# VHH binders against DegV domain-containing protein DR_1986, part 9

Target 1, 281 residues: DegV domain-containing protein DR_1986, of Deinococcus radiodurans (q9rsy3)
Amino acid sequence: MSIAIVTDSTSDLTPEHLAALGVTGVPLYVLFEGQLYQDGVQLSARQLVEGVRAGKAIPSTSQPSPAEFAQAYAQALEHADEVLSLHISGQLSGTVGSARLAAQEFGGRVTVVDTHTVTLGLGLQVLRAAELVRAGQSVPQIVQTLERVYPQADLRFTVDTLDFLRLNGRIGGASALLGGLLNIKPLLVVRGGRVDAGGRVRGQKKALADLAEHVRRYVSQHGGARVAFLATVGGEEDRAAVRAQLSDLHFQDMGDHEIGAVVTVHAGPGAVGVALEPLSA

## First folded at step 1 (VHH)

Design L9 (framework vhh_7b2m_4)
Fold by ESMFold2-Fast, scan of step 1:
Structure L9 (fold): chain B 281 residues (1-281), chain A 127 residues (1-127)
Amino acid sequence: as target 1 above (281 residues)
Amino acid sequence: EVQLVESGGGLVQAGGSLRLSCAASGFTFSSYWVGWYRQAPGKQRVVVASIYSGGSTKYSNSVKGRFTISRDNAKNTVYLQMNSLKPEDTAVYYCAAGLDSYYEDTGTYLPTAYDYWGQGTQVTVSS
């Protein structure tokens, strides 16, 4: 039996990467200046950041409809026997709920997974699922592997301001960082499907060193890692600076990735982070 | 194990010179801001000179023109060249290292915390 993979645009895998993997990405939406834009299709992260820098209000986001997922599933099932559908945390978005409603129409042929993460945290799970499909694993075997991986997976990042997470209601446990001292850079994590506080430091160089040290600790604790480096528009130099601090460390390099428009609505411009998972489950 | 080890202190007469060295191990030295502090008996520890990861330097007014700070990243060492020493320079001299903080909104570097401290080296200037 052949398996098709479906994900959503918050995986932040490029259209070219998804095409090379044979994976279908369903776009989320940005509500910006009264208009809805499909993530990465009708609005890029750069266009979003340029608008915010020009003084436009911080946008909001919305999930794909069940009808959009049903269309994606019907198309995938034209060339595959089953669909494995991997999505952003249900605590951060209603996306997995829309996918589950759509899946009910397909008689058990569609399996929907809440990955409990976002951006390249989700992207790494999509890459792993694609590798396991290529290796001939069944949907239940792949799901079992992902259930072992997600408790070990890690996403750590810093943002210029907590306002983007706060205004859109995604700040989670990081609300504990509000009302702090001037010139503090928050360190944030995604654990258990929500944003939480990872610490606070004074200044950007300390935040970047914290991210690099976190990678070193993870690799030591897990005997290796798959590591992706992330930035929103404006964070590219800082992403390179984190990477440069790790030139002596052995890990599986999953590349440098730009965070897309939907996730940028929540993190803001100038964010930088790392997504980590173990070499094996 | 992280260490900062100061050396080069001693007894010198007023008008003389000393060169202090701080040898660092166990961390990525080139990424760290390094400063020299001093503490006289019964007084608070005060900054005398600092050098940022990029090589820019700052001096307290009491030592400006007399002391020169420099670093050698290949040797994980920072130096303090002390010329025209005065009895008022008598103190224990400490090396401290911390990540320099770049404030993008002001375009400035500011050391805000110290991750590592040395044990100190005594400098005594006799009249």
Scores: ipSAE 0.000, ipTM 0.086, lowest interface PAE 23.4, mean pLDDT 84

Design S1 (framework vhh_7xy4_2)
Fold by ESMFold2-Fast, scan of step 1:
Structure S1 (fold): chain B 281 residues (1-281), chain A 123 residues (1-123)
Amino acid sequence: as target 1 above (281 residues)
Amino acid sequence: QLQLVESGGGLVQPGGSLRLSCAASGFTFSSYAMAWVRQPHGKGLEYIATISGSGGSTYYSDSVKGRFTISRDNAKNTLYLQMNSLKPEDTAMYYCARDYEGSWYDLGAFDIKGQGTQVTVSS
């Protein structure tokens, strides 16, 4: 049985990565100045950040419609027997809901999975699913593997300001970190499908050291890891600084990734983080 | 759990009017801002209008301002879109959407949960 994979644009996998994997990405939207822009197609993260820096209001986001998912599923089923559809946490976005509504039209041929994460946390699960499809695993076997992996998967990051998460209602448990904190940097995690507090440290240098130490502990605890390094616009040098602290550590390097426009609406410019999963399931 | 059921679409001549309804269930309707968005066939989503939980604030896209009116009846858990002076460009599938729980924004991220209602404007 052939299986096609569908994901959404919050995976932050480039169009080139998606094409190489044979995966279809359905774009989310940025609502900016009264207009909806398709993530990465009609509005880049850099354009969004430049607009906000020029004095435009912080934008908001919207999930794809059920009709967009139905179109993606119909197209995928032209060349595959089944669809496995992997998406951003249902607690962060209505995307899984739109996908589930669309899936009802396809008589059990489409399986929708809430990955309980976002950005390269989702991207790593998409890559793992693609590898398991290539290895000849069935949809139920792949879903079972992802269900074993996601409790071990980890997404840890720091942001320049909590305003973007707060104003768009995605701050979650990290609201505990709110307050006038001069030179204090929040550490954030995605756990149980929501943003939560991961700590607070004095200064950017210590925040980057925390991210590097987190990778070291994860690799030690799991006997290895797949590690992706991620940043929003303005965080690229800090991403490189985290990577530089890990030159002596053995892990599977999943590369440096730019966070896309939709996720940038929530994290803001200057965010830097790491996405981790076990080396094998 | 959360359900949004759109209705009221149909075929109408240019210059005509339609009123769309969205029946909401599975959440405390008056606590959430609601929106209308649309999707023309083969195109991306377009923002139309938002209304605050109390109904005291409304926001419109420039393309519909002065022609469309968003309203709500919190006693009936129903959202409305009154569409006047309809144009062929208004042809689309229309969805109602709920702001996400905990959103600070009148214009927060939106949950689209329904199948939509089709509006076709042609002569």
Scores: ipSAE 0.000, ipTM 0.223, lowest interface PAE 17.3, mean pLDDT 85

Design S10 (framework vhh_8dlx_2)
Fold by ESMFold2-Fast, scan of step 1:
Structure S10 (fold): chain B 281 residues (1-281), chain A 122 residues (1-122)
Amino acid sequence: as target 1 above (281 residues)
Amino acid sequence: EVQLVESGGGVVQPGRSLRLSCAASGFTFSDYWMHWVRQAPGKGLEWIGNIYHSGSTFYNPSLKSLVTISRDDSTNTLYLQMNSLRAEDTAIYYCARELYSDYFGTEGMDVWGKGTLVTVSS
């Protein structure tokens, strides 16, 4: 049976990368100054950051509608027998709920997966699913593989301020870091589908060293890794600095990625992180 | 469990009025800010407006003269009144809940209904 993959824009895979994979990306929205903008289509992360820096209020986000998912599924099923739909954590967004409502109209032809992660954590699962589709695996086999991978997957990052996560209600367990942040850089993880505290260090240099050491430890513990390096607008030099600390380490390099507009609403400008998964299931 | 159900859609002629309802269940409705959002055929989502738990409203400037949002916390119901319907108002209309938070700020939408279709046609 042929399988089409659908994901959402919080995977932070570029439209060009998704097109090359034959994957459909359904955009989430940024609500900014009373208008809804499609993630990466009508508003780039850079435009959003420039607006905030110009004195506009921190925006909010919304999920795709069930109708948008139904349209994406109907289009995919014109050229495929089944759809595998992979999405941002249901604890961070209602996106998986919209996808599940839409899937009800297609019988058993659409399988919706909560990936329990976001940004390149989701992006890496999409890449793995696409690889397994090309290898001839069935939807149940792919889901089983993702279920074995996700408990080993890791997303670790640092932010310039917790205000973006706080104002949009995505701070999760990292709220424990509020009130003690003067001169302290937070380390954050996505754990159990939510943002949680990953540590505290004094200064940016130590935060970047923590990210590099985390990659090194993960590679050692798993005998290798697939590693993506990510940053929001303003974090590009720090992303390069993390990478430079790992020049002696062998891993599968999944590239440098810019975090898109929707995820930037929650992380803020100047965020830097790493997404990791094992080489194989 | 937590759900939102829209109703009141249908076929209406241009210039007429229509009121949509959204029935909420499975959560404390009065604690949440509620939104109306629409999607015209072949278009992306268009935010219509929201209503805070206090009853205060904020509207999309392009639509504010045409719509009124209200809520009845005693019946867990959200309303959208549309007063001068145009062909361009043809869309699926969704109600959505804004995330509960004890922090100050604007939270994202986390629960949506399936939508109700409004067709404005002569």
Scores: ipSAE 0.000, ipTM 0.474, lowest interface PAE 10.9, mean pLDDT 86

Design S11 (framework vhh_podentamig1)
Fold by ESMFold2-Fast, scan of step 1:
Structure S11 (fold): chain B 281 residues (1-281), chain A 121 residues (1-121)
Amino acid sequence: as target 1 above (281 residues)
Amino acid sequence: EVQLVESGGGLVQPGRSLTLSCAASGFTFSYYDYGWYRQAPGKQRELVAAITSGGTLYADSVKGRFTISRDNAKNSIYLQMNSLRPEDTALYYCAAPEYSFYDLTGDYDYWGQGTQVTVSS
């Protein structure tokens, strides 16, 4: 019994990475200048950031339709016995709802999972699921493993401004950080499927040091970790600076990743963060 | 069929350098993750270094001395080995997963034949 994995574009895994994994990505959309663009297919994060920097309004995003998921599932089931479908938190997007509606047409052959996270938090769960499929685990075994992992999984980041999260309604508990003083950098987490306040510090250097210290604490508490380093366009040097603070620490390095267009609409340019999960599932 | 062919091993004195090369052929993607493993006589195979999409991992015993790199245009992976020590003596293997980073045990699907590195005075 073969298992195909489907995810959505908010995993921020590149098309080449998804192809190498044999994973199908279903794109979300960016509404920009009155036009809908498929995430990463018709609009890159760089193009989006260049448009915003050129004075265009902050865009919005939308989920894939149930029909788009049904098409992806039908295609996957031409070459697999079952589908495991992993998606962005249902508290951040209606994407998992669209997937669940589509799954009803396939007689139990499609299993849909709310991962309670986004970007490489979701990407790490997709990678783990692919590893477990390759190891010969069944869909129920994989789901059980992900349910053990996600409460230990962690996503921590900083943004240049809270405006992108606020204007698009995804600020969540981080609204407590609004109205800060000059040069206050918010620290944010994804916790329980939504954005929440992780703290605030004065200055970018302290924000990057906080991210590095968070990785150290996580590795110590869990006896190791799988770590991905994230940035939106403009955050690449800061991402490298966080990594440089960890040169003495042993962890499984899941690489440096650019956050895609849909997630960039919510985080804004210049965001930097880390996604973490335990070594063992 | 994916094939990995290692080269660059040899006999060197302590403190010297070697560069190992691994040529990949067959159906491969530029995003494939690659690792270097080594096995000394009577020991288990251990991970030395790994390279992913922009990130690297090193065993504590080689960190600061070894550097892994890749050239996607040439389908090649390299291990630059500096300040070699007698305990670095081993058969070195290039390894790649079929389509993922690593499995949960740290194993890979595709292995080369190995190249011998001997560090002795």
Scores: ipSAE 0.000, ipTM 0.113, lowest interface PAE 18.2, mean pLDDT 84

Design S12 (framework vhh_gocatamig_d2)
Fold by ESMFold2-Fast, scan of step 1:
Structure S12 (fold): chain B 281 residues (1-281), chain A 122 residues (1-122)
Amino acid sequence: as target 1 above (281 residues)
Amino acid sequence: EVQLVESGGGLVQPGGSLTLSCAASGFTFSSYELAWYRQAPGKKRELVAGIYSGGSTVYMDSVKGRFTISRDNAKNSVYLQMNSLRAEDTAVYYCATDFYGEYSLWDSFDYWGQGTLVTVSS
């Protein structure tokens, strides 16, 4: 049976990445200055950050409609027997709910998966699913593999301010980090499908060193890793600084990635992170 | 400040009808998705019906054909017309600015109304 993969724009895979993988991305939306924009299509992360820096209010986000998912599934099923639909954590967004509602009108042909993560955490699972489809695996086999991966998957990052997560209700357990002293940088993780506290350090240099040390520890504990390096607009030099601290370490390098507009609404500009998963699952 | 105020709940016999209303303030109403959720005693909160900014609608299977969601952007209001009510429809009904589903309330905790009680009993 042929399998088409559908994901959402919070995977932060570029249109070029999606095309290369043969994957369809369904956009989420940014509500900015009273107007609704499709993630990465009508509003880029850079445009959003420039607007906020120019004094505009911090935006909010919304999920794709069930009708938009139904359209994507109908189109995919014109060229495939089954659809595997992989999405941002249901604890961070109603996107999985919209996808599951749409899937009901296709009988058993559409399988919807909550990946329990976001950004390149989701992107790495999409890549793995695409690789397994190419290798001839069935939907149940792929789902079983992803279910072995997500408890080992890791997403760790630092932000310039907790205000973006707080104002949009995604701060989760990281609310414990509110009220820090001047020059204290929060370290955050995505764990069990939500944002949680990963620690506090003094100053940006130590935050970047923590991210690098976390990669080293993960690679050691897992005998290797797939590693993606992440930044929102303004974090690109810091992302390079984390990478530079790891030049002596052997891992599977999944590249440097820009976080898209929807995820940037929640993380803010200047965020830097790493997404990690095991080589085998 | 975002505020949602539900009304229209009450006691009705099986087979009866009720119309619920939700009045919204503090945001650009026409740009948002609106939804009705319900929670029965001892049960999780569940999505009943949703309406998108463009007018597209979604319904849970057990209410499809019986309930109709609609919106009036000029009045900043969303409505749930409930027909052919059953005992199983007994719940507190909530208005929300997004589709919540079975997951935690991560979108915005201030975007939920106080709820309106619907009791279907003979």
Scores: ipSAE 0.000, ipTM 0.120, lowest interface PAE 18.5, mean pLDDT 84

Design S2 (framework vhh_7sr4_2)
Fold by ESMFold2-Fast, scan of step 1:
Structure S2 (fold): chain B 281 residues (1-281), chain A 122 residues (1-122)
Amino acid sequence: as target 1 above (281 residues)
Amino acid sequence: EVKLVESGGGLVQPGGSLRLSCAASGFTFSDYYMGWYRQTPGKQRDLVADITYGGSTKYGDSVKGRFTISRDNTKNTVYLQMNSLKPEDTAVYYCAAEPYYDFSGYLEYDYWGQGTQVTVSS
């Protein structure tokens, strides 16, 4: 049986990545200056960041409707026997709930997975699912493999300010980092499907060194890793600086990725991070 | 209590070499950024080199290609190999330890050794 993969725009996979994988992306939305924009289609991360830097209010976001998922599933099932639908953490967004509601219209043909992560954390799970589909694995086998990968998956990042996470209610356990001293940089993780505190350091240099050392420890502990390097608009040079600290280390390099508009609403400009998973599980 | 004990300083001729050592105790060495700083009388303290737990390094522009920082995590020791020494390298050299991340949720103060004198003259 043929399997189609559906994900959402918070995977931060480009249209080119999605096309290469044969995956359908369903967009989330940004509410910016009283207007609703489809993530990456009607509003880029750069346009959002330029607006905020020009003094516009920090935007908000919303999930796709069940009707939008039902439409995507109906289209996928024209060319496939089953759908595997992978989404941003249900603790960060109602997206997986909308997907599950839509899936009820299709009986057992649509399987919805909460990946417990976001951005390239989700993107790496989408890539793994696509690889397993090509290898001829069934939906239950793929889900079982992803369930073994989830506890080993890591997403670690730093932000210029906690205001973006705070104002949109996604700060989670990182609220413990509020009220720090001047020049204290928060280190954040996605843990158990929500944002949590990963530490604090003084200065950007130490924050970037933390990210690089996190990769080294992960690779050592797992005998290798898939590593994606992430930045929001304004974080590109710092992303390169993290990568440069790892030139001596052997890992499967998943590339440099720009965080999209919806995730940028929550992280803010100048964010830098790494997404990791094991080579096998 | 945190202790940083420096050794290896001394007098050398221009073009000579020295190896500085810093033995650390009283903290979890793997949680700390280790570095060497130097100070000339009447000037501020400048970063010479620093090193993360995994061995990633950064050097001051004046010492790149001449100095090498390294660490031995089993001995809780950081080293500075100083080659092609110049009279301008004359300074008191300080070992420093800074929390590179803090799982307690609070930044600790930077820790410093007592300094070791390096003099480069003919």
Scores: ipSAE 0.000, ipTM 0.121, lowest interface PAE 18.5, mean pLDDT 84

Design S3 (framework vhh_gocatamig_d2)
Fold by ESMFold2-Fast, scan of step 1:
Structure S3 (fold): chain B 281 residues (1-281), chain A 122 residues (1-122)
Amino acid sequence: as target 1 above (281 residues)
Amino acid sequence: EVQLVESGGGLVQPGGSLTLSCAASGFTFSDYYLAWYRQAPGKKRELVAGITSGGSTVYMDSVKGRFTISRDNAKNSVYLQMNSLRAEDTAVYYCAKDLYWESGTYEAFDYWGQGTLVTVSS
């Protein structure tokens, strides 16, 4: 049976990546200055960051409707027998709920997965699902593989301020890092589907060194890894600095990625991170 | 260790109201998506309403405007207020905890309550 993959825009995979994989992305929305914008289609992360830097209020985000998912599923099923639909953590967004409701109209042909992650954490699961589809695996086999992978997967990042996560209600366990002194930098993880505290360090240089050391430890412990390097607008040089610390290390390089507008609403400008998963599971 | 206990079902006439409750234990309640499903005789189990940890809600089209899902994190409880009940709402109603995945074959869900029967009949 042929399988189509659907994901949402918080995967932060480019339209070119999605097209190459044969994957459909359903956009989330940013509410910015009283107007709704489709993630990456009507509003770029750079436009959002420029507005915030100019003194505009921190935006909010919203999920796609069940009707938008039903449309995506109907279109996918024109060319496939089944749909595998992979989404941002249900603890971070109502997106998976909208997808599950829409799936009911399709008589068991649509399987919806809560990936318990976001950004390239989700993007790497989408890539793995696409690879397993090409290898001839069934939907239950792919889901079982993803269930084994996600507890080993890792998303670690640093932000310039906790205000974006706090004001939009996504700070989770990282609220333990609130308060603090000048030049203290938070380290954050996505763990069990929510943002959590990963530590505190003094200064940006030590935060970037922590991210690099985390990659090194992960690769050592797993005998290799797939590694994606992430930044919001303003974090690009720091992302390059993390990568430069790993020139001696062998891993499967999944590239440098810009975090999109919806995820930028929650992380803020100047965020830098790494998404990791094992080579196989 | 995870337990979900539904209550509040019963016999009601068309146009009547019922409130279903689900008491949860064995997990950090405030962190998880929770949902109400139902299964009528001879039909598959279907999602009725869901609520995220952040309070966002999702409803099936046939219950929009009639049913309201809510949660009380202090009491580890999720509720379904059902108004303007119809004969078609007759089913066993199940409370479900955050699922990694959902397919059309809902029998595979591991974290279900025992269910509570709602009968809408004159």
Scores: ipSAE 0.000, ipTM 0.189, lowest interface PAE 14.5, mean pLDDT 85

Design S4 (framework vhh_7b2m_4)
Fold by ESMFold2-Fast, scan of step 1:
Structure S4 (fold): chain B 281 residues (1-281), chain A 122 residues (1-122)
Amino acid sequence: as target 1 above (281 residues)
Amino acid sequence: EVQLVESGGGLVQAGGSLRLSCAASGFTFSYYAVGWYRQAPGKQRVVVASITSGGDTKYSNSVKGRFTISRDNAKNTVYLQMNSLKPEDTAVYYCAAGYDLFESYGSEYDYWGQGTQVTVSS
């Protein structure tokens, strides 16, 4: 049995990464200046950030339709026996719901997974699923592995302002960091599929040190890790600074990644983070 | 390469003083609470003193008034000044550090040193 993997654009894997993995990415949308753009297809993160910096209003986002998922599944099933469909947390987006509705039309050939995360948190699960498909594992075996991995997986980040998360309704438990946060840098986690408070520090340097220390603690507690380094446009130098603090630490380096346009709508420019998972389940 | 390295232990006569140092490397020291523990022969490891990331200190009743814990974040070092030493203070002394970015988040000890022997003779 051959297995095709489908994900969505909030995995923040590039089209080149997806093509190399044989994975289909279904784009979410950005509503920007009254126009609807497909994530990474019709609007890049850089274009979005340039517009916001030029004084345009903070955009909003929307999920792919069930019809778009049904089309992706039908196309995948022309060349595979089954589809494994991995998506952004159902608490952050209706995307997994659209995927599940579409999957009903395919008689059990499409398995949809809520990954309970976003950006390279989702991207790392897609990479692991692709590895396991290449290793000859079945969909139930892969799903069981992901179910063991995601409770241990971690996504920690810092943002320049909470306004992007607040205005688009994705601030979650990090709303506790509003008020009294003057000149304090918020530290955020994705926990249980939602954004939550990870802490507060004074200044950007301490926020970056906290991210590095979080990686170090995770690696110690799990006996190793796969680590991806994340930034929205404007955060690239800070991402490099986090990485530089970990030159003495041994982990599986999953690379430096740019957060895409849809996720940038929620995190804002200048965001920096790390996505972590254990080496094996 | 995360390490806590204790030093300053040795042999001292009753009534004497020793200063233990715990040198931290490979992590952001200022975000960590640090504790000194000791383990005497045939006994469980017990807390001696602790200092939070914010500088608040706590002491066990057995050492209060005789021992002082302090930290120098610029040098990534915690000190335990031990005065009026007694034979009962003879033990291996351990440094332990737990992540404590904010006092309200608490900490558990993530890193432990190898220990340093303190022997107090009469």
Scores: ipSAE 0.000, ipTM 0.210, lowest interface PAE 16.5, mean pLDDT 86

Design S5 (framework vhh_8dlx_2)
Fold by ESMFold2-Fast, scan of step 1:
Structure S5 (fold): chain B 281 residues (1-281), chain A 122 residues (1-122)
Amino acid sequence: as target 1 above (281 residues)
Amino acid sequence: EVQLVESGGGVVQPGRSLRLSCAASGFTFSSYYMHWVRQAPGKGLEWIGNIYDSGSTFYNPSLKSLVTISRDDSTNTLYLQMNSLRAEDTAIYYCARSFDYEWGTDYYFDYWGKGTLVTVSS
């Protein structure tokens, strides 16, 4: 039986990458000054950052409607027998809820998965699912593999300010890091589907060194890894600096990725991070 | 479990008024901000407005003169009153819940209803 994969725009895989994989991405929305913009379609991450820097308005985000998911599923089922739908953590967004409502109309042909992560954490699960579809695995087999991988997956990052996470209600356990001194940099993780505290260090140089050391420890503990390097607009040089600290280390390089507009609303400009998963389940 | 169920949609003639309802269950309704959002066929989402737990409202400026949002906390019901309906108001209408943190200046739409269809035609 043929399987189509649907994900959402918070996977931060480019439209070109998704098209090459045959994966459909459903855009979330940015709410900015009373207007809704489709993630990556009507508003890029760079345009969002320029808008935020030009004004004092704080943007927010919204999930796709059930009708948008129903349209995506109907379109996918024109060319496939089943749909596997992988989404941002249900603790960070109502997206999984919209997807589940839409799935009810398709008589068991659509399977919706909460990936418990976001950005390239979700993107890596989408890439793995696509690989397993190409290998001829069934939807239940793919779901079981993702369930084995998820507890070992890791997303670690640093931000210039906690204000974007705080004001949009996504700070989670990282609220323990509020009230930092000058030049203190927070380290954040996504754990159990929400943002949590990963530590704090003095200065940007130590924050980047922490991210590099975290990759090194992960590779050692797991006997290898798939590693993606992430940045919001303004974080590109810091992303390159983390990568440069790892030139001696062997891992499966999943590339450099720009975080999209919806995730940038929550992380802010100048964020940098790494997404990791084991080589095999 | 949390549920939001919209009702009151249907076919309505241009120039008429219509009131939509959203029945909430599974949470303390009076503690949450509530929103109305719509989606016209083949188009993206359009935010209509919200109502705070205090009863204060904030509307999309392009729609402010045409809509009123209200709530009845005793029956856990959210309302959208629409006046002077036009063909362009044809859409699926959703209610959505958001919450506020202690520092809350922003919205997180954590639950949506399935929506109710409004068709404005003769």
Scores: ipSAE 0.012, ipTM 0.488, lowest interface PAE 9.1, mean pLDDT 86

